# Ledger of designs, part 15: VHH binders against o26223

Target 1, 191 residues: o26223
Amino acid sequence: MKLLWTSQHIKVTVHIDGKVSKMDVLEAIKTRRSIRKYQDREVPEELIDKILDAAMCGPSAVDERPWHFIVVRNREMLEKIPEVHPYGAMVKDAPVAIIVCCDSSLEKIPGFWVQDCSIASQNILLAAHSLGLGAVWTGVYPLEDRVEGIRRLFSIPEHVIPFSVIPLGYPAENPGTRDLFDPDRIHLEKW

## First folded at step 1 (VHH)

Design n51 (framework vhh_7nfr_2)
Fold by ESMFold2-Fast, scan of step 1:
Structure n51 (fold): chain B 191 residues (1-191), chain A 119 residues (1-119)
Amino acid sequence: as target 1 above (191 residues)
Amino acid sequence: QVQLQESGGGLVQPGGSLRLSCAASGFTFSTYEMSWVRQAPGEGREWVSSISSGGSYTYYADSVKGRFTIARDNVKNTLYLLMDSLKSDDTAVYYCARAYQSGLPFDYWGQGTQVTVSS
């Protein structure tokens, strides 16, 4: 059985640059794409604040909430990210990037901070999309060279682990949508 | 089993051109972002170029932008790097690399192909 999404039960109204847009949760999830090309246009601080608020609303193991965020707008710093992150070329062209970090001193259950920071990263991507922005998750952890490169570049303490770098901006591309539903990955009752 | 096999390297004079190929097998090539990474003697790995799964988006290191072109053929499961106006500084072993998702670490590398630019 292939499940088709024919009705909506949850709807969200979002304010973007004084405009009001309606996007239900399922639409936001299905239409979000990785965006790597950005307009030469600054992202307002208000939108970054909304995105970070959403990032902190994710569930976390035993409510440990170990995440910290670095907001990078400085062009010289953004231009240095590709030197320590091979897929970071698009970061040079983004007006802003968010670095998602884990403060290991806040961890209550060993290892679950990775899930916590993954949830925060995904919430950043979804929130950015819902606000009319584009973003892409670029991986840092668990690659030691990237972790230490980003740590050195942004003066991150040893007990804090950089997890992801997420450039964002107003989209300058429209990659379209994907049909990713695969019924072969759904097993009823048993494998 | 994932396999990446580079070819097309060699000795070329400054200002010359080479076309590198990477034959991919053991995975659905068309769903992965692919990259070229090089390593010069005594230096670390330097990312050169990446291409999106469908081929619509390409990215280049500043050192090669305007001289190199990355391309792919998803029917033939082959990645290409067209290198024009080669310089001595382009001398390196060139590796084909796969990323599981855009921005994630390279999970598979080829054995590399040597490019030497000298007179």
Scores: ipSAE 0.000, ipTM 0.152, lowest interface PAE 15.8, mean pLDDT 83

Design n52 (framework vhh_7nfr_2)
Fold by ESMFold2-Fast, scan of step 1:
Structure n52 (fold): chain B 191 residues (1-191), chain A 119 residues (1-119)
Amino acid sequence: as target 1 above (191 residues)
Amino acid sequence: QVQLQESGGGLVQPGGSLRLSCAASGFTFSTYEMSWVRQAPGEGREWVSSISSGGSYTYYADSVKGRFTIARDNVKNTLYLLMDSLKSDDTAVYYCAKSHYYGTLFDSWGQGTQVTVSS
């Protein structure tokens, strides 16, 4: 069976070989896991467009929306990421990665771009999960050696700061869900 | 209050070597990219070299690649420029510069140290 989706003027056909997944927001949040093993299968452009649309819907300080995104599908470039990001070994095995960046010229209030880009990164992870993909957050900022490595590798201008690298693809692992609720971390009215 | 103080300049013959130092205070040195910028008499400022906050990544102007080495000591809050195979064209006042935000702008400068390459 084929499902047709439209992004701007581009139609993408997705072949569905099994179960269709429907998740409410709470289910998506509670069942999302970091996925580091991916199938040897391309992610349709339409799904990446949907993920980036969701990323840009996040709140930002004073509505500054400083985020820019680099979509990396080139195998050679993906294979170079672990050289400048030592704990990003899984990126070379992913069919695609998204680099979340801040354009500092769009910043209206100093320092809040970190929170803005964190929100965008989490939206990418949740959107990917809701669409049947797996992803993992890998940190770049505030580790300056990783920031410089990623900047140089992708020709990122000096006024733009790479924040995170998020590899994603169809999952080749299925980690169990976690129950992380801890009532001892909730304080009523006072600490 | 940010303060940057350069030292180590002087007169040297062509082919000689010098080591410049910059003592930093008034900010968390280890969290900022640091740079060397020079200005020759009657000319504009020329960027020479930069080093990432952790020291793992270094950048050089094409005019100095292979001859200069930038280094930092985050325990001592000190930036260095090791200058080998000096040429007459390297004659300039050398300034230590702190980035405003990572890699974007220079917001603080030292007083400069004079390097003169002449016979």
Scores: ipSAE 0.000, ipTM 0.105, lowest interface PAE 19.3, mean pLDDT 83

Design n53 (framework vhh_7nfr_2)
Fold by ESMFold2-Fast, scan of step 1:
Structure n53 (fold): chain B 191 residues (1-191), chain A 120 residues (1-120)
Amino acid sequence: as target 1 above (191 residues)
Amino acid sequence: QVQLQESGGGLVQPGGSLRLSCAASGFTFSTYEMSWVRQAPGEGREWVSSISSGGSYTYYADSVKGRFTIARDNVKNTLYLLMDSLKSDDTAVYYCARTPGYSQYAFDIWGQGTQVTVSS
């Protein structure tokens, strides 16, 4: 949306389809589903910016924030991802994908970057859902063939590790919600 | 103190160039989307350009697209507007403005403004 100020009134012009979410946090967490089918419709840059801002707000070990992100919109590049990631077939049909990476030079405590990048990935999924989009986490690390395939495809340096590929778009499926609460997994004060 | 301070305005000939700067202080500049908004004499405010918190995404009004470039330096807490091929219609006071997180409908902090005059 563009915001134009007039002499008397604020003129708000919507150039992009999409709404700011009114979903509360618990609702967003409980209703988010993996979405693998997307409308043939571009995702506005503004929404990607909001999603990446949310991704960077996650906690990280000793505040190392090792994450870097590659935003892929190029159709030819998206179509090559399934060749290096066999279970990423849906990525070729998405209007955009985000590759979550770890810059190992930013790592302060060995090994915790996996948790840091997992948190960033989950924030992308939740933010996308809250903005009316659908997304799915496709795993890259720790599968060596996928790590090296994605690295070569996107010219990622040796000190940077591709962690996940997250295609996103306006959802073309509605799998419904899940009720996953299991009280048998909750132990009071001891096992 | 939360503050935005613009500089770089002035008188320039049509077809000329100017570089505006906005120094931010009193808040974590790197976490906010920032914008430039202008107001011509006797007219309302017009949004000109915005830049995402990390600088990866930029947005421009149709009237300035291809002529203006927005940029930021998060280490120096500074926002820039590089203005090329200036036209008389670009004459306005230019304001630096902060966009609240996830709010696309209002600006919560404004600078004092810097005057740009394009005249022969």
Scores: ipSAE 0.000, ipTM 0.092, lowest interface PAE 20.1, mean pLDDT 83

Design n6 (framework vhh_7nfr_2)
Fold by ESMFold2-Fast, scan of step 1:
Structure n6 (fold): chain B 191 residues (1-191), chain A 121 residues (1-121)
Amino acid sequence: as target 1 above (191 residues)
Amino acid sequence: QVQLQESGGGLVQPGGSLRLSCAASGFTFSSYAMSWVRQAPGEGREWVSSISGSGGSTYYADSVKGRFTIARDNVKNTLYLLMDSLKSDDTAVYYCAKDSEYYFGDAFDIWGQGTQVTVSS
């Protein structure tokens, strides 16, 4: 008997009523891609609420849960983000962006807030994808100029650290899937 | 170091055909999805087409669907764009883009100078 590691067919389950496409968790993880082109369509508040609920459900070091979120829908504010974030050009064309922040006063273990905010950021990307939206994580921390630029633009207090800016919307591009499984990175019992 | 080198552009009349190539090196080509992105004069970058790492899935912008075919040769580490029924609106610099999940850097992982396609009578 042999087992082959092959890419499975991406099957979208379409419910008979409501024509809703649904992905299982593994499919969502493997097919999520960075989306930087968006349709000229508004994202309902209900979907943003679901995404933020998912963001807050991530594991957190000693349950410190230091994350705070800024939801930006104002076109003028979205257009200003590329001025302080050089690789955030796509944000001006997105209907909405979420800024993931760390409230350092909530940190119980030094340094783990980075992991906590990374988990929250990835959950936003996965939740958006599962709901038929596209999103991209644009890095802010630890780049000092970006951190201070975003802080100034959104009046973020000194004890709060902006971590990532995640524009999202209905996708206007369809990137292909990746075949990234590498067994050489898996070590059995020892290095 | 990732290197992408586009070629195959040129001047062609409306209704003509061109084949673009992208020679890739510096990464495991077959593991990554690849895309073609274009930039017309005075316009922003526009996604054209993508192909999965295995070549099993392809995607096209509505403006090129049925006219363009994306393909790859994983043995030669080369990406192709076969362009048929070219229109004046297809005039642009075409860039080969490596799959990017970068949370730093540009929207597309573009390392080459591109190849100019001009469609005019």
Scores: ipSAE 0.025, ipTM 0.496, lowest interface PAE 5.3, mean pLDDT 85

Design n7 (framework vhh_7nfr_2)
Fold by ESMFold2-Fast, scan of step 1:
Structure n7 (fold): chain B 191 residues (1-191), chain A 120 residues (1-120)
Amino acid sequence: as target 1 above (191 residues)
Amino acid sequence: QVQLQESGGGLVQPGGSLRLSCAASGFTFSSYAMSWVRQAPGEGREWVSSISGSGGSTYYADSVKGRFTIARDNVKNTLYLLMDSLKSDDTAVYYCARYDDWSGYEMDVWGQGTQVTVSS
């Protein structure tokens, strides 16, 4: 049985190779932390596929869905990322990284691809967390030196813009959760 | 326990120089990009400079470019801000901050700050 239902509180639990995820959306959002230390343990392709499926489920401006993804597992390539991405020192120690890209030829409304790729990046972080993995979003766009460095390193064509590099793996740290709720940032009816 | 502690602030005359230090503990320092942020009396926080985990890339606010240099020593777990040609407008409390590099802009750990006063 791959799907379980309960009568008291409607929950959908999917069993995948004997593994069960019961983290709800709000719990995932509130407990996700940037993870930069990873176990020496490979991430199964099946989990990467689920994460990328979740990434592509995000809303996009005028449904343009301009995102493309590069999955990097090659150690030599991961070790070169810190040379072109100053924030990417942790990437060399990750078992895998996902590069989120925008194919500008798919863009229907100028400039909104940044929001689209941000949504895809956040879905990657949340999906990874819900599957027991840790990840961190390292910024590429709009920093021109990082954009061009990543483009050259991964042979990304000129009409495609690298947006973020997200290393991920099984976490080897637990920074704890953050309580970031600030009611002073909420304005009712008017500013 | 994750902690950042600044030092090196003080009173200096216009045109003078100061070196700020930030001692980091409780985390793998080399894995995190770091920043300096300042706050002048009556003003909001202003980002000053950032450095990648490896130290290979540095970034500066337009107001400090050519005058300030950010550096790090990953063996000593210490971040530095070398300030040259100081101006009265540089007067502020300077904070060391660790980036949570979700989108590269969120800071999740802050020091207590060190006061820099540029005045005759």
Scores: ipSAE 0.000, ipTM 0.186, lowest interface PAE 13.6, mean pLDDT 84

Design n8 (framework vhh_7nfr_2)
Fold by ESMFold2-Fast, scan of step 1:
Structure n8 (fold): chain B 191 residues (1-191), chain A 121 residues (1-121)
Amino acid sequence: as target 1 above (191 residues)
Amino acid sequence: QVQLQESGGGLVQPGGSLRLSCAASGFTFSSYAMSWVRQAPGEGREWVSSISGSGGSTYYADSVKGRFTIARDNVKNTLYLLMDSLKSDDTAVYYCAKEYGDFYSDYFDYWGQGTQVTVSS
């Protein structure tokens, strides 16, 4: 601990003599993990707004930005998602989920909306992690039964394609980080 | 208690065929999408194919599309992988996996013990 002095009065300020640093971009990328267990704690609207802002900052083919987002906080609706998308109880236990959608009317170049929505989904995961939250990408597209199930459940029109469902919350697990670097996948000058 | 048990692997010559089976128990089989994932020696897990709970939707990795067919029998609680025109690159341990919720990762819930497929002349 260290003592600090103010210019106005003598104040004893307890200084934490430890490592408290904001996560940089490379650290965020390398330490992000899929989180499937959440605390029973509300996620503030301000954090969701920051996550969605980050999602919309992704690059898109010919700047088409075809993404739309549905924010689901209603417990009854969250509990219905596993019935349509059968992968256990994870989504129903999350305080909030974001459904990433593509509005096909905004598509300028055929087929690239999949990559655009993948970029938006990854930005949601990274932004959530950087803000102290945990999230996981659950696949919807291209599984037609899930696409139609999610569309029906949330009254999504035919020209809009649900792409992913991302539950998020304050993490109740810490799976640690992975060492995924594989130099055998890097080729210099030629294959 | 969830259990998955694969069978049907073996040694086969290039161009040959095999039918893998996965017997599932301990959960409502028809309510869950099922997948086949393989792992070659010294390599990571590679997703091969998935089938929806009803069997109405099927998906394949580009490396196996046109050669493999995934199927299920919800009355018998059994998942199948019909492998045709096998190549040496198909040599791997094949795992039956119950989908967990992260389709784009190689992480799946309740992996079976696996069945070895070896393609060599």
Scores: ipSAE 0.000, ipTM 0.155, lowest interface PAE 13.7, mean pLDDT 83

Design n9 (framework vhh_7nfr_2)
Fold by ESMFold2-Fast, scan of step 1:
Structure n9 (fold): chain B 191 residues (1-191), chain A 118 residues (1-118)
Amino acid sequence: as target 1 above (191 residues)
Amino acid sequence: QVQLQESGGGLVQPGGSLRLSCAASGFTFSSYAMSWVRQAPGEGREWVSSISGSGGSTYYADSVKGRFTIARDNVKNTLYLLMDSLKSDDTAVYYCARDTEYGYWDYWGQGTQVTVSS
């Protein structure tokens, strides 16, 4: 026997001034796409601050919150990232990138910092999308060459581990949404 | 507090029909998808049917498709399961459940017994 169900109806939240400023949470989750093409347009610091606030609101194991963030706007530095991250070519064309890091001295439960930094990374992607920006998660950890390359490029201390590089900007592409719901992956009460 | 209360169960002959109801209180009913889940004697729980908060989308297990109809009345805060062409295999306790995320249920009713026997 198979199980079969789907998502509830989702609506966009409209600001009182008549401008669409925020998405319903479920809509934001379902319509977020990886964006790798950006307009030649600066992202205001106010929006970066909102995104980082959202990143820090994620849950973490025993509330350890081990994340630190590096905000990169310098064009010369953005252009060097593809040399240490072979699939980070789009970063050089982004107006800004956020590097999500783990400060291992803040870790209370060994190993859970990976989940913590994953949650922070996903919150960055969702927050960016909700603010009309596009972003993509480019993986750093656990690939040792990328970890050490990014560490050296940004003078990251030995006890801090770079986890992801997330370029973001106003999107210059509009990929369609995806229907990924698979009821065969849902099990009631037991496997 | 959230409360779900089923009714309408009972003994019915094979090929017969029954209508189950679930009265919901303590939350904004129209904001949640709702489900019917059953448990036969000696078996685990089996999902039967779900309906979106608006009622615009309905879903059925293969075992009941074409025989059962799920419906809701958002004014009365009531969920329904209309069961036609009942078979002995439909004998189970039927539970009303509040759906939070694609089949994740946070509140359950006490259940109502349906027995299909001649």
Scores: ipSAE 0.000, ipTM 0.093, lowest interface PAE 18.2, mean pLDDT 84

Design p1 (framework vhh_8pnl_2)
Fold by ESMFold2-Fast, scan of step 1:
Structure p1 (fold): chain B 191 residues (1-191), chain A 117 residues (1-117)
Amino acid sequence: as target 1 above (191 residues)
Amino acid sequence: QGQLVESGGGLVQPGGSLRLSCADAGSIFSIYAMAWYRQAPGKERELVARITSGGSTNYADFVKGRFTISRDNAKSTLYLQMNSLKPEDTAMYYCAADLGWDEYDYWGQGTRVTVSA
């Protein structure tokens, strides 16, 4: 039971190209990249608390907020994730991973828990980036074998659905920023 | 394993045909959008064809009507049928898997296609 009480005067500091800079929301969104290589360095509990606080601040359908989170630091458990997630090899090299789950008993509107958990996952990625960490979203749902593999590995009950596995740590790579703006995808007034 | 393995490249004369294959080792192939890219010497890598997990396809204008992308989910294999080959099709051809979450997921090592008399 330990969450960091947020300060009203929060300083946002990030590592960009090996340098530390302050980042606003638009900069965080535009410069966030998937990070799959991590330094051999522990992530403080205080940063994980901040990330999870941000994850729970996302909008959810009818305010159902069905998300639950598993924080995994145990090396043996991290090393077993690639066995049930073949494209999650980087997870074994991360100091910590967050598993985003949906408690289906909290669902008020059928099917919207997928959007709710997607929002929580994206907030984790943005919050991690804003705090100088790197992370990547590795998909679990809707792949039945991955869902059941993760469920068994982490003793997740039947009414809870693992949605994503997000390894994170201090970045050991710095991919350049992507220019993804495409004006051809914007239609004014009509298609 | 997580590596894509391309095969089927070779030397062919103009007007000839080749069929490229890309085998996905151990992953759940059926959920990925798959693509073929090519790179000629001194040029950037360019998209040739893409197929979604549901089978919808799109093609670069320079291969439309000549190339056909297809997939066999039971065999975890992606194909590119190349007909009416031209010298300008000479390139390394790469297979890519895309789950739709930022960047790329996995790329193969490539297979070489040479179109020459």
Scores: ipSAE 0.000, ipTM 0.233, lowest interface PAE 10.6, mean pLDDT 82

Design p10 (framework vhh_8pnl_2)
Fold by ESMFold2-Fast, scan of step 1:
Structure p10 (fold): chain B 191 residues (1-191), chain A 118 residues (1-118)
Amino acid sequence: as target 1 above (191 residues)
Amino acid sequence: QGQLVESGGGLVQPGGSLRLSCADAGFTFSSYAMAWYRQAPGKERELVARIYSGGSTNYADFVKGRFTISRDNAKSTLYLQMNSLKPEDTAMYYCARGLGYFPLSDYWGQGTRVTVSA
């Protein structure tokens, strides 16, 4: 494959229900960046609902959909996350965070919940970006100390596994876009 | 602490109208999404309508075009205007506070009964 992705390729316009969308799916994927600095501005509940709806639309192994979500807006609780997640320092400065969890009682095939929750997390990041917000994925699973710390902090039952913490808000930084296409990682027919 | 108090229910004929009110004596009414739920005998409690802190609204398909949710932040009061009532609308109606689709389950009112029959 010899493809060069330019700004013109990411500006493909799609018609949704007879109307033109501002950002198509390729543009959203190509321009999404991890955002760790947020404006001191609340995120409306309506936008959180749209993000969570998008998260639940992800594919899952044998349609098991094992994800559960905790929405955290309480400042005191957000400030405690860095105490149990060392790389989550930015969470205390975010107006809201979503904790993506797996309910193991909903799991139909052992181990695929990790992929299911990764898919839900990516949909959260893309949906947030499409709505003018910024977000970043911070890992919890498979680090045992972080899993247990988050579980205790949010009273998560033993059959539920915290997977990731995603702070989000209106962006206060603009890292620009990256061109990450690497043709050396593409093999034709065989390795 | 505060409590949600519903009122305005009653007996009405099919095609009639009722206006429900929910008074929130609690603090920070304007900061929360507010919702109306209903529960018919022997059935689960279901969402009827929601209004976000910013004023956006969502309605269940079975009430679209017939019910209107509104709020008065100065009076800390939530309303549900119910028009073209049907026997299927017969239920206890509850208001609740919440964040989006996650209402605080422990902050519900006592409910107000709506009966639609001849």
Scores: ipSAE 0.000, ipTM 0.257, lowest interface PAE 14.0, mean pLDDT 83

Design p11 (framework vhh_8pnl_2)
Fold by ESMFold2-Fast, scan of step 1:
Structure p11 (fold): chain B 191 residues (1-191), chain A 118 residues (1-118)
Amino acid sequence: as target 1 above (191 residues)
Amino acid sequence: QGQLVESGGGLVQPGGSLRLSCADAGFTFSSYAMAWYRQAPGKERELVARIYSGGSTNYADFVKGRFTISRDNAKSTLYLQMNSLKPEDTAMYYCAAWLPYGSILDYWGQGTRVTVSA
């Protein structure tokens, strides 16, 4: 373990390989960017576990939590994803991808699984960012050709719906920050 | 024949220290992620600390800076060093093991009791 002394006040900080970045919630939300270029460097399994733990912490309609995840590290399989997902070209260059799925047998209220899986997908993006990784959400549902392509490629059962493919890695690009606040989209008391 | 056996629990005064141990008896210890959980009277079981096969750790906010999780793969043993103990730390402590990548918790111990009181 490494010990570092901070400059603010004398403080011993233990650093372990794979350290979590320092970022508050608002900073994480505001600075997360879609990352499509990755270093040739593997993502440790403990970071994937932390990301998936965060994914499962999202709210879901009537607490149905219908999400399942496929973790893909096999290079040959990653290279096949662009064949069934035209805008997923960056996936073949990522060290790992997570496929977010809905198990429809766990659905308690019709249609809300889309919101549930969207929340899980966003939590994956935020958690990855907080851990020093980059990721991007590539859409699968509701495009029938992509849903069936991913289903066949990964032997997904018919009652399970692939929702998104999220490649992850250490970022090899820095798109910078964005300022998206638009007060014209905020209405007080009425439209 | 994976079994986890906890030891090291006992009665201590507030501000005291204890070291818990968890020994395996039948699986490839070094391949598994390990964790300490606790269950206080009248409460649900909660995560205290995790350690992955590569050595990375995660702690619950209520123990950060006071507890340290570690492992010795040669001895197939997991440890929890507990310092600055508080009455709120009184609980049954359990160790658990699982394979990463969304695997369920594969193994649990029977628990060891920690009581912090004057």
Scores: ipSAE 0.000, ipTM 0.197, lowest interface PAE 14.0, mean pLDDT 83

Design p12 (framework vhh_8pnl_2)
Fold by ESMFold2-Fast, scan of step 1:
Structure p12 (fold): chain B 191 residues (1-191), chain A 118 residues (1-118)
Amino acid sequence: as target 1 above (191 residues)
Amino acid sequence: QGQLVESGGGLVQPGGSLRLSCADAGFTFSSYAMAWYRQAPGKERELVARIYSGGSTNYADFVKGRFTISRDNAKSTLYLQMNSLKPEDTAMYYCATFPYLGSLYDYWGQGTRVTVSA
């Protein structure tokens, strides 16, 4: 849609296996929030598969697709993440986390792997939200201590760079409403 | 515009040593993480070693204990000391800036050839 200054949600409601609602793309983008509190419920493997499929569908510079993913469900391993990531305290309470990694041996153009892994991370967040889950992006790269801490903890090879840790689960919080549209940041034809 | 220039490659017998250098002109060397990559004929380019601006280092498993990466910020020069060279180390070696938060430019060198054969 080409409507400026009056941003509205576009909704499509479909019947899916006895359920009545599916979130459209614009609604998913606008209503996704960082979720740091999770229910004590398992996330089915099928939903993780869908999330990782979506993560790999992102655009990638010169189609290098350098991403690898570690899926962590082991509670002892999840409990150790806050020891190497100071702002990752919520990870120990999540039923699962995904570590987004870059395999630098797959890199074809210098530096664009950061953008590739950022796109994969955002796709994980959006896919999780669209499936009724909550997630949060906790930053690893480029903070050297976090990169090395995560590498040691998960036996990640030196040619692979841990980029982000994304805990996810069924949400146990609703952080509320945000309106982030700012027309002063839009310039027509020129700055 | 930054320019990276590799040197120090050559022909060496198995078990020999070489020291590669990468000289920089045109940007603030000390603010960048730096890396050595290599590309063997018919293969993808692969990371060999990297060194962060603070001095911490990472190595690929296939060079651990044999190669040492170092930097001299005063001379704007990156080094790779290669010991106990094997035929499998034969490749073109490149230095590069590593992606860094807030960086606008990535720099790659022309490469320097290393051949390990009897």
Scores: ipSAE 0.000, ipTM 0.095, lowest interface PAE 19.3, mean pLDDT 80

